VHH binders against FAS-associated factor 2 (Faf2). Designs and how they scored, part 41

Target 1, 346 residues: FAS-associated factor 2 (Faf2), of Rattus norvegicus (Rat) (q5bk32)
Amino acid sequence: MLPFRFTYYTILDIFRFALRFIRPDPRSRVTDPVGDIVSFMHSFEEKYGRAHPVFYQGTYSQALSDAKRELRFLLVYLHGDDHQDSDEFCRNALCAPEVISLINSRMLFWACSTNKPEGYRVSQALRENTYPFLAMIMLKDRRMTVVGRLEGLIQPDDLINQLTFIMDANQTYLVSERLEREERNQTQVLRQQQDEAYLASLRADQEKERKKREERERKRRKEEEVQQQKLAEERRRQNLQEEKERKLECLPPEPSPDDPDSVKIIFKLPNDSRVERRFHFSQSLTVIHDFLFSLKESPEKFQIEANFPRRVLPCVPSEEWPNPPTLQEAGLSHTEVLFVQDLTDE
Short names: E, the ipSAE of ESMFold2; O, the ipSAE of ESMFold2 at other seeds; V2, 0.75 times the mean of E and O plus 0.25 times the DockQ between their complexes.

## First folded at step 21 (VHH; framework vhh_sonelokimab_d1)

Design w2 (from v2 with E102K; at its last look DockQ between E and O 0.85; V2 from the best seeds 0.77)
Fold by ESMFold2 at other seeds, look of step 21:
Structure w2 (fold): chain B 346 residues (1-346), chain A 124 residues (1-124)
Amino acid sequence: as target 1 above (346 residues)
Amino acid sequence: DVQLVESGGGLVQPGGSLRLSCAASGRTFSDYEVGWFRQAPGKEREFIGAITSSGGDTYYAVSERGRFTISRDNSKNTLYLQMNSLRPEDTAVYYCAAWTIKHSGDTIYMYEYWGQGTLVTVSS
């Protein structure tokens, strides 16, 4: 009982005491990661001079992305501002000409103080044990991978040897990835070229078929026009023949040869044939036209002329003769010769 | 599974202003750092600025000189780039991107998403 009660208060008191020390680390909120890197670069140059490896001027995420894209090694340096070995490492190792040459020629170099939020974030991710701290990162088996870690003070010759060892041990992964990317690119270019060629041939085929359809339709329209013209002409000829038959049936009978009012007319047709028929003096000249129209050998369009005196007989109603005269009124004798003039064009 | 669509590009006279938009879908902005890049013809892609995932603060490339401002509208899940005092040198395709990284042991998982880009042309 009393032991539990004592223990409970003691544990609660320890918990309350621990809560007083829990407060947000100001480095845990990253606010200006580019500023953190630039700040370190400027501080480095002020303390150690301008002869140093080229710093990557961007965030850790950007450096990783560029290393992956370019298939380069990324060297990450975490600077411990308060560590006793940091100044010696920066002056003696990082600023050594041979180290500068190696880093500048073979890798991207990202550096930041762990007192800045961006450096602290990377520190929490890489979990270094001591300073100076270096990590080598590269694309390995399709994932960015930490392939080497260097912790503690190191002399420039040993730094070169260890960085070279890490790179040589891992170089074949980068070479194989470069070859694989080149193969994928060549395949994609070929596929695109094939797709473009197919689309071009398809467009050509569609245009050819369109032209064929237009040509066939034009030919069909021409054939239809010719057929309709032929049918219309045949109908016209049939209608004309029917009209000739009707006029023949409606003709008044031919007068007797001995009828005193009989007129014998000899018609001279355009084909040099002649036709004779008797008419009555009281009949209209239209009977003459109707008789000639009823003949199979007569022109479709004609006029009738007398020669002594030469004149055109008004056998069809016209503006001059709305009511054609009788044979008597036209002055015809008991025997006449009349000429049929073809008025048909062609 | 984050989709980004840029808009607002076009033709602008020197000295003019333009606001680009980046609509995001699939995830909230708070999961990712989101920002703007640009690429002029024949040049490498250039970082402009971004919003951090940890606190929503904006930051800019070293080369940026205060003409560009990045902002966010969480109600529309949209990132903006306000561009002022535009110059012919600002002619480029502008890209929106979202990214995050996660460490697990020695393995680094990188998640990146890019928009298709929007063309900004500054006359002359």
Scores: ipSAE 0.733, ipTM 0.876, lowest interface PAE 0.7, mean pLDDT 85
Fold by ESMFold2, look of step 21:
Structure w2 (fold): chain B 346 residues (1-346), chain A 124 residues (1-124)
Amino acid sequence: as target 1 above (346 residues)
Amino acid sequence: DVQLVESGGGLVQPGGSLRLSCAASGRTFSDYEVGWFRQAPGKEREFIGAITSSGGDTYYAVSERGRFTISRDNSKNTLYLQMNSLRPEDTAVYYCAAWTIKHSGDTIYMYEYWGQGTLVTVSS
């Protein structure tokens, strides 16, 4: 019905509205967990003195992480500020010299008031029934585990006995984990050494290949140089032969023996052979050089000498004779004997 | 499922300032505490400070002397570390980390995720 349904929804809406404004415990919002720990330490020292176990200065999460990493027992103390036994426990048990010595030598000690948000968070997790409250935590079977709980007022000698009992009952798990970590560390060191040796061997092989490649490249470069020299010499010889053939074809015709300006020249070559040719008095001495150059038996470099008077004929342009003279200007007779001297090595 | 990527490291002169960023995946800030650590060469990793989950409240290591400030930008899912008055002793690899713990009976499950780190070098 509509009136009932209206009332029903209104009641539910009012409850939902009220639940929205119900404030959770102010300790439920953790704002400064490190400050909570420091605050407890300062309060402890003010109330009970400075002779106490060393407090872990960090969050609960950090204490758990350090206990796991260092393979140590973690003793957690939750302080109930309003509980009638809290002051007695702190003064007579936690401040006892033998208790201090045990805690400092064998475990990490984390302590906080359950009035502070960090202590309250741990209280909600550990769910203690009364105070004073202690929990012992350690790495067991690869997981952090609560291995002991102590609740209620306890005398210092009994506290020592109970903490020692819990630790002795569980010490074997820590020894086993320590041995396993040492074996893993030795395996990692061996793998690193093997990896370094492998990389060194690989680099040595690469260096050997690089040296072999460089030696092959040096041999190939020398072989290429020799081949280039052979090809250059073959090309030079071909060019020389082609030039000799061109000069032969470009020679002016031999004048008739009946020509009054004809000069008959007998050349004595370095190989003791003799060659004759007629030239014209008006021709440049370069024609003599070109004729001799065109001969297959002539040296690559040569000079031409006359006897009576003895002289070297300027048949090729030089600094001394930029323009070689004609046969007439050089003073040649109608019949001459000229000597060809080999200059190839000079 | 949690991914953390640091950036902003580099070389800076003594007395200078540097701001590091840590980009976080998904709902990391709502589910985890997120904070900064550093590790100098040859030294143990040390805590700097963190932001609590959901509430966004900032806290610092007892040893912190007030030169570093942590802040968060929820719209970019990013945590910042502002470092001022830098000294050569601040040279280290800086890490972003996210963590939470859960109790189930006597068993304590610890969840930790780390970024790759970003190098900060203070010269000289």
Scores: ipSAE 0.759, ipTM 0.898, lowest interface PAE 0.7, mean pLDDT 86
ESMFold2 (binder alone), look of step 21: mean pLDDT 79; pTM 0.785

Design w3 (from v3 with K65R; at its last look DockQ between E and O 0.80; V2 from the best seeds 0.76)
Fold by ESMFold2, look of step 21:
Parts: C-alpha cells; sequence; structure tokens
Structure w3 (fold): chain B 346 residues (1-346), chain A 124 residues (1-124)
C-alpha cells in the first residue's frame, strides 16, 4: 500500500472535488423574506416607474393571513427576471392605469422575484410553468385556495377580463363567509352581554348582603350599648350598698349617755323620719356624714344643716374644708337637731 | 402542536427597556417561523419581526426602525424580544406566534399557533 500521509491527501482531494458538483440552490434558504419583497419593489420602480399597483409589504405567509382575515382576494405575481416576457408584462400590463385601478380596488397584491429566496419558496409551492405568472388566492370553503392561475404574456384588457372573471366566479364564497362571521360575532356579543349582566347581578347581591351585615352589626352595637348601660347601673347600685355597709361597720361606738362629752343628735331626714344617735365632741363631723350615709333610707347625696344659727355643716372634705372639724369645733350643743337635705337629682 | 408562553411584560417608563421571552415547546420547531406581534387597544394586530425556519435569520416589519431586536437561545428553546427606547405608543399586548404553510394542490394549509399574550404598558 501507499504511505498513509500520501494516500490521505489524495483521497481527501478526490472527496472534496466530488462534493463541488453537489451544491444546494442558494435560493432554497430564506434569510430575509421582507427584504426580498422590498428589494423587488425598489427594483420594479427603477425599471418600470412609480405608477404601479400597490405592493403588499410583507411575507407571502403574512399576505395569506391578511387575505384570510380581511376576506379579500390575494393576487400573487412571480417575476421571472431572466424571462423574455417579464419586462413587457410589467411595463404594458401591470402598469396600465386600468389594471392598477382594478388591483388596488379589489385585491391584495403580493409580488416577488423568483431569484430571491422568498419568491423562490413561493415558486416551489405554486409550481408555475412559465412567466409571467399570476395566481389568485382566496378563502374558499374555509381553506385558502388557489382559484385561478394565469401564465404567459397577457395584454392589459385580457388581464382585466380574466381577473374579473375569476373574482366574479368566486365572490359568493366570500359573501357566505362574511355572513357566518357576523353570526358568530353576534352570538359572542350576546354571551358577553349576558356575562356582564350576571356580573352586575352578582355585584348587586354582594352589596345587598353587605348592607344587611351592616344593619345587623348596627343593631347589635345598639343592643350591646343598652346592655352595658344596664350592667353599669347594677354595678353602681351594688357598690353603693356595699359602701353603706362598710361605713356602718366602721362607725365608732355610741358614747355612754353619762359621758360629759356626749352629744345627742336628732336627725330629720328628707322623708320626715327621725333618727337619733350620740356622738363625742372630739369626733370629726365626717362621723356624722358616715352615720347618715350608712342608713338605708338616706339619699345618695345630701348635706347636713343646723338651724339657730342656720348653716350647712362641713361634714365631708371639700376644697374649702379639706379636714372637717370636730363636733366641738363646729359649735354643736349637747343636744342638737340637724336637718338632712337631699341633693340627689340635681 | 406547538405551545408558546410569553413572559416579561409589565409597566415601564418612557425611554426604558424591556425584554420579553417566549418559551416554545412541541414537535420539530425548526419547521416553523417564530415571531412577535402586538395589538394596541382599538388597533389591528401589528407584525414586529420573526426568525425564519430555513436559515434561522431574523427579519423585521418594514415599519420597524431598529428599536426592537429579536434573538433566540437554542439551548432553552426560547425566543426573545428586546425593546429599547420605549414610548407610550408601544403600549400593547405582545404576542409570540409560530406559523408555517403547506401547499397541497390548490389548497393552502395555514398552521399558526399563538401565545396568550403579555401586556406591556409604557406610562408617564
Amino acid sequence: as target 1 above (346 residues)
Amino acid sequence: DVQLVESGGGLVQPGGSLRLSCAASGRTFSDYEVGWFRQAPGKEREFIGAITSDSGDTYYAVSERGRFTISRDNSKNTLYLQMNSLRPEDTAVYYCAAWTIEHSGDTIYMYEYWGQGTLVTVSS
């Protein structure tokens, strides 16, 4: 056999040479389909002028999608750059004023050179036999469908007649689809209105329940406040009675009638009852108040008056009398009649 | 049978930037073009740009002037839309879409799949 390095170069060279004859068509890989269409439009205007049908500015798939959505005819033109009839067709047929008017008024117009990848891709799909090539596409029976093909050079009057014939023969499919879409839209609008009415009813029910809860809460608060008032009054009454009992238990004992410092006091209560008790001259006037307060029949608030001379005795601490005087300091006699004045309800 | 899920939408101030993502799944994704659309309230759906199925190159609508950049991450099977210098007029629902067409005789089968959309709001 041959040395490996020599054989290796020879075999690789043969392999590389053979691969040079198998090369894919460069147009088979689409890189910038929008650019391909813009390039054709620019080239068209350079060669044939600016008076031409309005070009769809987008890809073939976008033109199909728009034609389907808008229920319009789509005219597809495939330009054969190298075909002898292409210039005559573009100049004399596509740029004819009557053709321009027809295309602009009744259809979307997509055009591309088959030398560009996007145009080549469409060419592979539509399989035209010669140029110039036109295809009419529309939504037919729920499928985008090629409904007409025009191949070869055609004069402007014949082009108008053939395009019009294709559209007139197929217009009823578009009308039917428009009616079906309107029917579906009306059904969707009705369902949306019913859904909106349901949501409004639900919001009204929620507001009704919220107001019921607020009313129940308001009534409960009012009832709770009344109940608290009743409980507070019961506590006040109980506290008062307990205080009266405490004062009774804390009273100093009544001095002996034989005590020379004994004071016998007859109290005239607001209910015209009389109560008498002996006190000691050394005792504070507060003892008098405590004794009277301990009586069940005494008012909740009262003051004590002496007559001859007429005066109110300071028997409770006040701003004027922080420390009430003794019976002696108040000038009471060994026998005294005092009057209890009811201050309750004032 | 392609599933598309957009993410990354939200509120952004004018002049700001936002990157949208579209996670794609399903059968051979290489058979489909994948791209971005948007729809503002009361307006028609508008093409932004896409990646071709053939070459994997990006392309944009004729009206697009370079503020938006489409890219993909093949390892994540994810399509991106980078939006810069955002304006209030860019407020819209942004959709990711995948599509292909097949010809059989005179019949043209159009297959298209759409995400649910993601809202982008540009507000001053």
Scores: ipSAE 0.726, ipTM 0.877, lowest interface PAE 0.8, mean pLDDT 85
Fold by ESMFold2 at other seeds, look of step 21:
Formats: C-alpha cells, sequence, structure tokens
Structure w3 (fold): chain B 346 residues (1-346), chain A 124 residues (1-124)
C-alpha cells in the first residue's frame, strides 16, 4: 500500500486548468469568407488547371440560399490540403470531363479548403470524417437537408454513379416543391388581380362620389344665392310699401281751396299722368316729397323739378339743404306745375 | 428577435454620393452576419457586401468594383453603405439583411431577416 495524495483545486484553479485545454483554432474566426472561396478557386486552377466544374463564387450561406431559391442541388466539396488523396481526387475525378459536365448541368458547386476560416466553419457544421469530402444538399420537405455524403477517394465513374443515385432518389421532392410554388404564384397573381380590381372599383366609386358632392354643393350654393336674392327683394318691397303707407297717414290735411295761403300744385309724373293737390305756403317742401312718395305710381327714387326757370326743388334733406325750405321760401306761386323725374337705376 | 430599419434612400444625380443606414437590434451583429443587397426593377436581388459575425470584418461580393464601402458604428448598432460615383444602373431598392446558418443533424436551419428596403434613384 503506497501513500498517495490528492490535490484539490479551487474553483479558480479548475477554471485555469480547463482553459489550458482550449486552443483557439486560428480558423475559427471568419474574416473574409468570399476571399476564402476565391483563394481556393485560384489555388485549384494553379495546381490542377482550368478544366474544372464551375465554382460558386460566394459564401456557404449564399450558396445554400441560392440552392433553396432556385430549387437546385448544392454539391459541397471540402478540400483537405494536407490529405494524401486530395490531389488525386481533384485531378482525376473533379477535372474529368464527364464529372464536369454532370456537376455543371445538374447542381451548384461550392468548394473551399478547410485550412481557410470559411471552409473550416463549414467543416465544423458538416463534421466530415475524412477527405476528400462531398455533401449533397437540397430543399427537402421545406428545409435544406444534407441528402448524401461521400467520403474518401473515389474514381470518376463511381462519383458520377453515386451523385446520380443521390439526385435520382431525391428529385421528386424538388419537382413537388416546384409545383407548390407555381400554385402559390398563381394564387398570388389571382389575389393581386382581385385586389387591383377592388382598388380600381374603389377609386371609381370615390371619383363618382367626389363629382356628385361637387355638383350638390354647386347646386346648393346657386339655390342659396337665388333664395337670398328673392328674400332680399321681398323684404325691400315690403319696407317700401310700409313706408309709403306711413307717409300717407302722416300727411297734413289738404288746405281748403279758399285758403289765401293755399298752393295748388299739378304734378306731371313720369308716366305722363297728372296729380293735383293743394299745399300750404308755410309747409316744408318735404310735404311735397312725402305726398308723391305715398302715391302707388311714384318711382322709388325721384326728384321734383320746376320749369321757368328750370330748377330742382330741394324736397329732401341733402348736404346743400339739410332743412328743406317752405313752399313760400322756395318761391312757389299760388298755382304751380311741377315735374317728377324718375331717378331709379333701371 | 431581429429588427432592421433602413434609412437614407432618395434621389441623387449621377456621380453623386449617398449613405444608407441600417439600425439593428442589440446583439444582431454578434449573432448574425449583416449586410446589404439591392434589387433593380426586373432584376434579381444581388449581394453587395456584409460584416461577419465572428470578427466584425467587412467583405464584398466578387462583382463589387470598389465604389461602395460598408462600415459599422459600434456605439449605434448601425450598419452603413457608402455609395460613391453613382450611376443610373445603381437605381434599385436597397435592403439590409441579417442571416445565420445552424446545422442539426442533416437539417440546415437558415435564419434570414430583412429590412423593408429603401429606394435609391440615380437620375438627372
Amino acid sequence: as target 1 above (346 residues)
Amino acid sequence: DVQLVESGGGLVQPGGSLRLSCAASGRTFSDYEVGWFRQAPGKEREFIGAITSDSGDTYYAVSERGRFTISRDNSKNTLYLQMNSLRPEDTAVYYCAAWTIEHSGDTIYMYEYWGQGTLVTVSS
């Protein structure tokens, strides 16, 4: 029984011990994934020549996205730079004309060295066991799926057979998805056509309502203007009639023909009719205007003229005669003929 | 949950410059690759470039000719696309996208998230 000792680590010491087993791989930090793809393509051409399948020039995630969108197979090649079989595979299989034809016609081809960060990232995701490594990826049941893996050196005839087998076993999934997308597209087009028709109908209805609204408003404004003019005319007529009646009631009595201060005036109206009335010399000329205004046949606006000499009598207060004179002050004789001139603006 | 909000699109004259922005949710850049795509009328969507989730380094499509620069502002969780020497053929809807791939057995789970797109028009 030999003595033995156990060393206990503190939490910190255990943590430090665990960190010693972690060596960050310099490939674990992706800095230029497109550059990694281009670098591999150039290296491939330098080593193996320009007769090769067309490389997808983009990142792994872009290749997956394009394969999904285009409903194509994606062939992924991971190159082990230091593996003994890599050179033979590239020269003998990938560069074989019949392999090139198959890959170019049936699939997208993404390739990268696992010594580059982008290739290493894909390596960690696909977890290959050896090189050369190929994976076939496609949209299956609405998810991108690895549907085949080829690992180890393979001759060109066997590569063609195995790639063809994988594609034939899975082609029906892509056909089904193409049909479903076409049905969805036709449904979307129909809905868009229905939406466009609805919007067109709505715009037509809105235009009809706008036009109707404008016409109703135009008619309403015209009708309101006509009605206001009619009401204004009716009110003006009523006011005039009431004023004529008021003046008639307020006229002083006609003097007796025997009154020595009586003035008999004969008025010649614009319609050539004659009206006679006696006035008193002491009365203001306004009485003459009030009398004529009270007559139904009188114009709304008029002036009163005497002849020989011709003059307009100031029968209404004005700036020139704010207090119209009496008949005596105006120089009227015991018998006068006065003319009524229509001043109405019609 | 991944949220991407694009901005900065508009009308520019040929030869001009425009900077597009894509605001991303908190840890999007650490968990996903984030990048720019564009789609011109009647054409398929094309990749422009992206920032890797592992290192935060920028890379571009093989076809990119050096007129576009992708950058990130760490303090804002924002991806930028600086477009210089713009041409009428650059007219397109530009999209910000985030993506990652997860393998589980033979099944490959592809996670893709897209912004709404921002229109860039290059015309006199």
Scores: ipSAE 0.773, ipTM 0.906, lowest interface PAE 0.7, mean pLDDT 86
ESMFold2 (binder alone), look of step 21: mean pLDDT 79; pTM 0.791

Design w4 (from r3 with E102K; at its last look DockQ between E and O 0.83; V2 from the best seeds 0.77)
Fold by ESMFold2 at other seeds, look of step 21:
Structure w4 (fold): chain B 346 residues (1-346), chain A 124 residues (1-124)
Amino acid sequence: as target 1 above (346 residues)
Amino acid sequence: DVQLVESGGGLVQPGGSLRLSCAASGRTFSDYEVGWFRQAPGKEREFIGAITSSGGDTYYAVSEKGRFTISRDNSKNTLYLQMNSLRPEDTAVYYCAAWTIKHSGDTIYMYEYWGQGTLVTVSS
């Protein structure tokens, strides 16, 4: 036997299922709200002519947003297509020149048929009791507010008076909001000016610091370059002195003056000083170069010349003379005068 | 508690195309209408088009001439604006917005959320 709770839920489920087959009003699904507005405008012009207030061409939500942003009154007209007074109102009130002038100059005008989904949605929200229906909406106390409702047939002069009364009674709220918005704007402009001045000062300070760093680094690099050049020159001079000492140590002994193969050579240095030394005819000319190089007074680079005949002696191995000759092979006599030519700049 | 983030703006040559994206938070598409606006330098912000809440139908401003197409990717919670045949006068900051309104008596509660905007420049 089934419990009451089980049977009750089953019956309720059947009831809920049956209610789902009741179709919703087709106007409840808004598909093209802009199209609904445009459709009303076209229908209005066909029925009542082209002399009419300017229609807001957008959705109800957009009209509300624009009225709020621009601090303007929004007049909302809901058209009852099948109501007996709708044609009279549209022809004789909305199309009256004085009404057109008032609406066009003082407010945004949004209108739609309640047979269209967008108009139907607004109808459900505004909950009008009869047609023709007008609502006046504005920003009041920071909220969009319906500040007037006009329902039923109304003559154009009375419409003007009613709309003007509603606007005059509520204009102070819009003036106050305009003033508050201007105050906020002035405060923001001042803050932005202060921020711009701060950022400009900060960027100037950063550029000054960057330039100081670059100058300091450039000066440091120049100092390092000069120091490296000095160290390199000191090393070169030290190496030269070490080479001179090494060559002096490696020189062959000077032969005796009584040696029959002894060659006495007088060297004339670039400073016109002279140095005298004996060599052996069997010795390579490199001994002459090594002797002169070992002298404290000698140039760093030099060549040795004889004058009778004038010639440069090959005292250093070269591509032309890979093996320098002996003093005998070079044709030196038992007494020679040789000239040392300074080549340091070459 | 709606968050909207636009992307896809940039520099485009006249006649070119560009697709803007608007990533929306949470349940934005089911609770709000979501759409695109733009504001050119020195001009008022103007409506381009939107998707209705829950029904998902797309609609456009009366002034739209068919160059722009709005679409939605429900799997990514993202609204798109495909812009074709771009002209220098289309240069503007493009905004994604979500909105809904609720009436309670004579009071109209407007809920309106805006993205930060994305700049589209069409070189003349």
Scores: ipSAE 0.739, ipTM 0.879, lowest interface PAE 0.7, mean pLDDT 86
Fold by ESMFold2, look of step 21:
Structure w4 (fold): chain B 346 residues (1-346), chain A 124 residues (1-124)
Amino acid sequence: as target 1 above (346 residues)
Amino acid sequence: DVQLVESGGGLVQPGGSLRLSCAASGRTFSDYEVGWFRQAPGKEREFIGAITSSGGDTYYAVSEKGRFTISRDNSKNTLYLQMNSLRPEDTAVYYCAAWTIKHSGDTIYMYEYWGQGTLVTVSS
């Protein structure tokens, strides 16, 4: 077998080289479609005057979009600059007053020369056979549709009649679409109202959950404060009990009944119970307070009174008595009855 | 699939300048015309300008007074709108869009895709 030196890519390279000699129509490159429209408008006015239908000032795709959105007929005129009938048509048909009135009142009018890239592109899409050329386009069954074509020289009265016939034959499609758009708008308004109501209900549910969370937190705070109060009260009771035990341990011993300096004191407590204890005349009155404080029955705060004469004994250090006196200095007899008054505020 | 993402909007003073960007997917510029629109509060959406699909040339709405320029960065696949001498009436949501049309007999298929828009506010 003979060796082959050429591959598929080599053959394609040769073919690609040959294709470089094909030169595309310069109109096939659209560079400034708005400029193409404006240049036609200016050339039209120079040749035919300013009395003409209002030109759509935009690209073909923009004219289609506006016609679709506004539910209007779009009349497309393709101008053949070199065709012998173009001047006659423009002067005597398009510029006729009744034609101008019809076009301006009933439709969008887009026009361009087929010698310009934008006009050429539309020409290739619409595939006209001769000039002058008109196409009527409208939204029909959800699609923009060419619903009429007029080709060749047309007198102004015939142009009016044919444009009117095309519009009348197709008007029901536009009416139907207007009705469908009204129905969709009413549905959208209802849906928006339903969505708004749903979102309001959702926000109400979220607010209810927020209130439940706040209530749980308030309950937790209240429970914490109650517990702290209980702990504080328990600590207070413990401290008091410890203080009572400390004072009991520090009390001096009770003197013998035979001691000549012994003082027997009978205490009448606020609960009307009686407690007796002997003290020594040389002891400070603080011993009396410490003894009474060490009793489980004693009030948390109290004062000690003697009767005959009635007086409050200075048994704790105070501003008046920095050092409480001894039992002897206070004038107590070998046997005394003292009264304990409750000063505790609960 | 056509994806368009606008950016660069914000608050600017009258007389100021702002540049908007539109990042386009893949070969969007090859298949579609891509351009800028805006919609002011209470008004219809209006065309500003675009780049053609075949040659990449820029063009503008007839109403454009030369304050806005459109450019393209092929390396970033991005379309720009440079806005100068801004006025309060330029306040709008600015949209990037891509579109093409296809004729099949008497039927005209219109394809259009839109970004989400970027707000430009011109205020003292």
Scores: ipSAE 0.762, ipTM 0.896, lowest interface PAE 0.7, mean pLDDT 86
ESMFold2 (binder alone), look of step 21: mean pLDDT 79; pTM 0.780

Design w5 (from v2 with Y111T; at its last look DockQ between E and O 0.62; V2 from the best seeds 0.72)
Fold by ESMFold2 at other seeds, look of step 21:
Structure w5 (fold): chain B 346 residues (1-346), chain A 124 residues (1-124)
Amino acid sequence: as target 1 above (346 residues)
Amino acid sequence: DVQLVESGGGLVQPGGSLRLSCAASGRTFSDYEVGWFRQAPGKEREFIGAITSSGGDTYYAVSERGRFTISRDNSKNTLYLQMNSLRPEDTAVYYCAAWTIEHSGDTIYMTEYWGQGTLVTVSS
């Protein structure tokens, strides 16, 4: 029946019509807000030319953030693509040289079409009633605040007057905030300088303490070294005394003057004193060294010389003379004068 | 409150690649836009790109020339910055940020959260 076919298409059409009313506006989903700004700038230049205020190239939130940080006015322009007054405003007001100069010198300028998602989002937030639409935004009492709204077609001279009035009425809030930021910055710099000075002083004190420790340790090492040297010298001196006494006790007895093998030797010591002693021809020359070494006045190191011919007698074992000769083998006569030469400094 | 923790910075050779991560707390991606900034020594902080809260779409600064890619891992609540063809000029501290803006009458309520940053050094 004819009603069944018609009913089906009619119900489908009603359903499709209802879906259109509940479908989200495509502009409500922001996908590329930077692209929306750039596309508006491109479109503006194609329609109206390149003589225009400098556009802020970023999102609305970025423009707000920069205006807040820099303590500048932000002028927001919402473009109604389909509004009858939009072309007139852009061509004859925004592109007027005096308007361009004012905007470029005094404020940040953010502009977007409300037909783009970013512009639409700002439109929903600012809730403009008609186009052209301008809003002036600034930091006021630590909050970004809309301090002026201009709606409807306006001529360039009137635009300049109204923007200037809004800025002049609100400039004191920016001056106050600028002063407060400078005070906070000066306080922070002073604290930072105080902290840096404290750390420098602490490091200097630590280095001074380290130097004192090192100097104290160096002094103690020098004192220990001197004391060790003193003890070593006393030990050497004691050993020398003991050796002199032992050699004296180990000397062979002096031979009788009547002994045919007796040798009388007169020693001339470095201090010009003379010492006499008899030895036996069969004795090693070492007994002469041992006798002289046992004397308290003898040098610690010496050699024994004979005159005519002048020669050094080998009285001590050496690599050249590992087994010193006897007095007879050395060619000594029954009476000899021998000279003792001090070698201590050699 | 939102907490953001960056990781993945380090030293890399010119021409190399590096991936930065930003671990976000709770429902950050649902409630905020989240994005990347950087600050080179002696320069102002500059925007790189972000992911929107509406639908999770990515977008980039006008100055960005296709070397950097932003992505998100829904299961890890993590935002990524893939940096390719790195140059010494890319040396900077890289920051993750989350923000939202709400209007009530003439008053604009701005909320911004920042991570502590991660250092990227591009050098021979």
Scores: ipSAE 0.748, ipTM 0.891, lowest interface PAE 0.7, mean pLDDT 86
Fold by ESMFold2, look of step 21:
Structure w5 (fold): chain B 346 residues (1-346), chain A 124 residues (1-124)
Amino acid sequence: as target 1 above (346 residues)
Amino acid sequence: DVQLVESGGGLVQPGGSLRLSCAASGRTFSDYEVGWFRQAPGKEREFIGAITSSGGDTYYAVSERGRFTISRDNSKNTLYLQMNSLRPEDTAVYYCAAWTIEHSGDTIYMTEYWGQGTLVTVSS
C-alpha cells in the first residue's frame, strides 16, 4: 500500500511542480473550493435569474461522496464563461421548468465555472472538448463512473431525453447495489441479535454462580456458629463437673456422732431425695454449701432454707454476707432439717 | 493507510468552548485534504470545514457561521477544530476525515479515511 502510493504521489508531485514553471495557470492551485461553488451560484443568479436547478453546495469531492453514499446520479455542469453558447444553454435549457423538475427530482447537480480553481480542476479531470458540458456520474460496478457526457448546445427537450436515457440505461446498477447493502444490513442485525442473546445468557449464568457462592458462604457461617455453641456448652458442663470434684476434695471430715458440738443435718433435695451429714457448730455455713455442691445430684444453683423459723441461710459469700456465719451463729440446733431449693433458670 | 485519531470531546456548557484534535499519520496533509464533519442523532453527516492538500488553505461549509476555526500544526501532524459559543444544537459526534480523488478515463477512484469520532455534548 505505501510502496504503490509513495511512487505514485512522488511522480505526481514532480509533474505538478514542473507545470508551475511552464506558464503556470492561476487556476492550478485550489484555495477555496466551496467559495468557487458559491461564487458561481451567485453569478448564475445575477445573469440568469433564480429559477434554476438546486445547486449542490459543496466541493466536487463532496458531491461524489454524497452521490456514492446515497446511490444517486450526479450531474456535473462545467461552465465556460467565454463560450458563445453558455448563456443560451443556461437561460433556455437549465432554467427551463421541465429541466429544473427533472434535475431536482432525480439527481444531485454540481456546477462550477472553469475560470475558478475548483471548476478548472474538474475540467482537467473530465477533459471536456467544448461547452456547454455535462457529465453524468454514478456508482457502477462498485466504482464511481462517468456514464454519460453531453457537449455542445442542447435544447431543453433534447436534454431531458438524453439525461433520461442515460439514467434508464444505468438504473439497474443502482438497484443491484441497494439490494446488496440491504442484505449486508440484515445480516448485521441478525448477528447483533444473536450476540445480545449470548451476552444475556452469560450474564444469567454469572448471576446464578454468584448466588450459589453466596448461599454456600452463608451455610458455612451458620454451621460454624452451631459448632461453636456446641463446644461452648460442652466446656461449660465439663467445668462444672471439675468444680464439684474440687469441692469434694476440700471438705472437712465429718465429725464423730459422739462429738458434743456435732450437728446432724438432713438435707431435702429438690428431687425429694434425702442426704444426711454431720457438721461442727464452729464450721462456716460455706461448708454446707460446698458439701451440697459436691453432690452429683445437686442443682447448679441452689439456696438452703431452714424452717422454724423459716429463713434462707447465707451459705455463700455475698455483698450482704462477706463472711458467712458459723452453724452456731446461724442458730442451728444439734439436729436440723434443711431444704435445698433449685435456683437453676432464675 | 492513513490513520486519524480524534480527541478532545466531552461535556461542555452552553456558551462554552472546546478544541478538538485530529492526529494524522505520515504524509496525510501532503497527500489528502483533511477536514471535520459532525453527525447529530437522526441527522445526516454534516461538513464543517477542511484544509486543502496543495497549500494548506482552510475553507468552511456554506452553513458555517464563524464560530468554528480550523487550524493545523504541521510539526505534530495534527488538525484542530476550535469551537466557540457552543449551543445545544452543536451536540454531535465529530469526525476527522482525509480524502482525495483521481480520474482515470471514465473511472473515478475515491480514497477516504475516517476517524472513529469523538462525542461532544452541549447541555446544562
Scores: ipSAE 0.756, ipTM 0.896, lowest interface PAE 0.7, mean pLDDT 86
ESMFold2 (binder alone), look of step 21: mean pLDDT 78; pTM 0.782

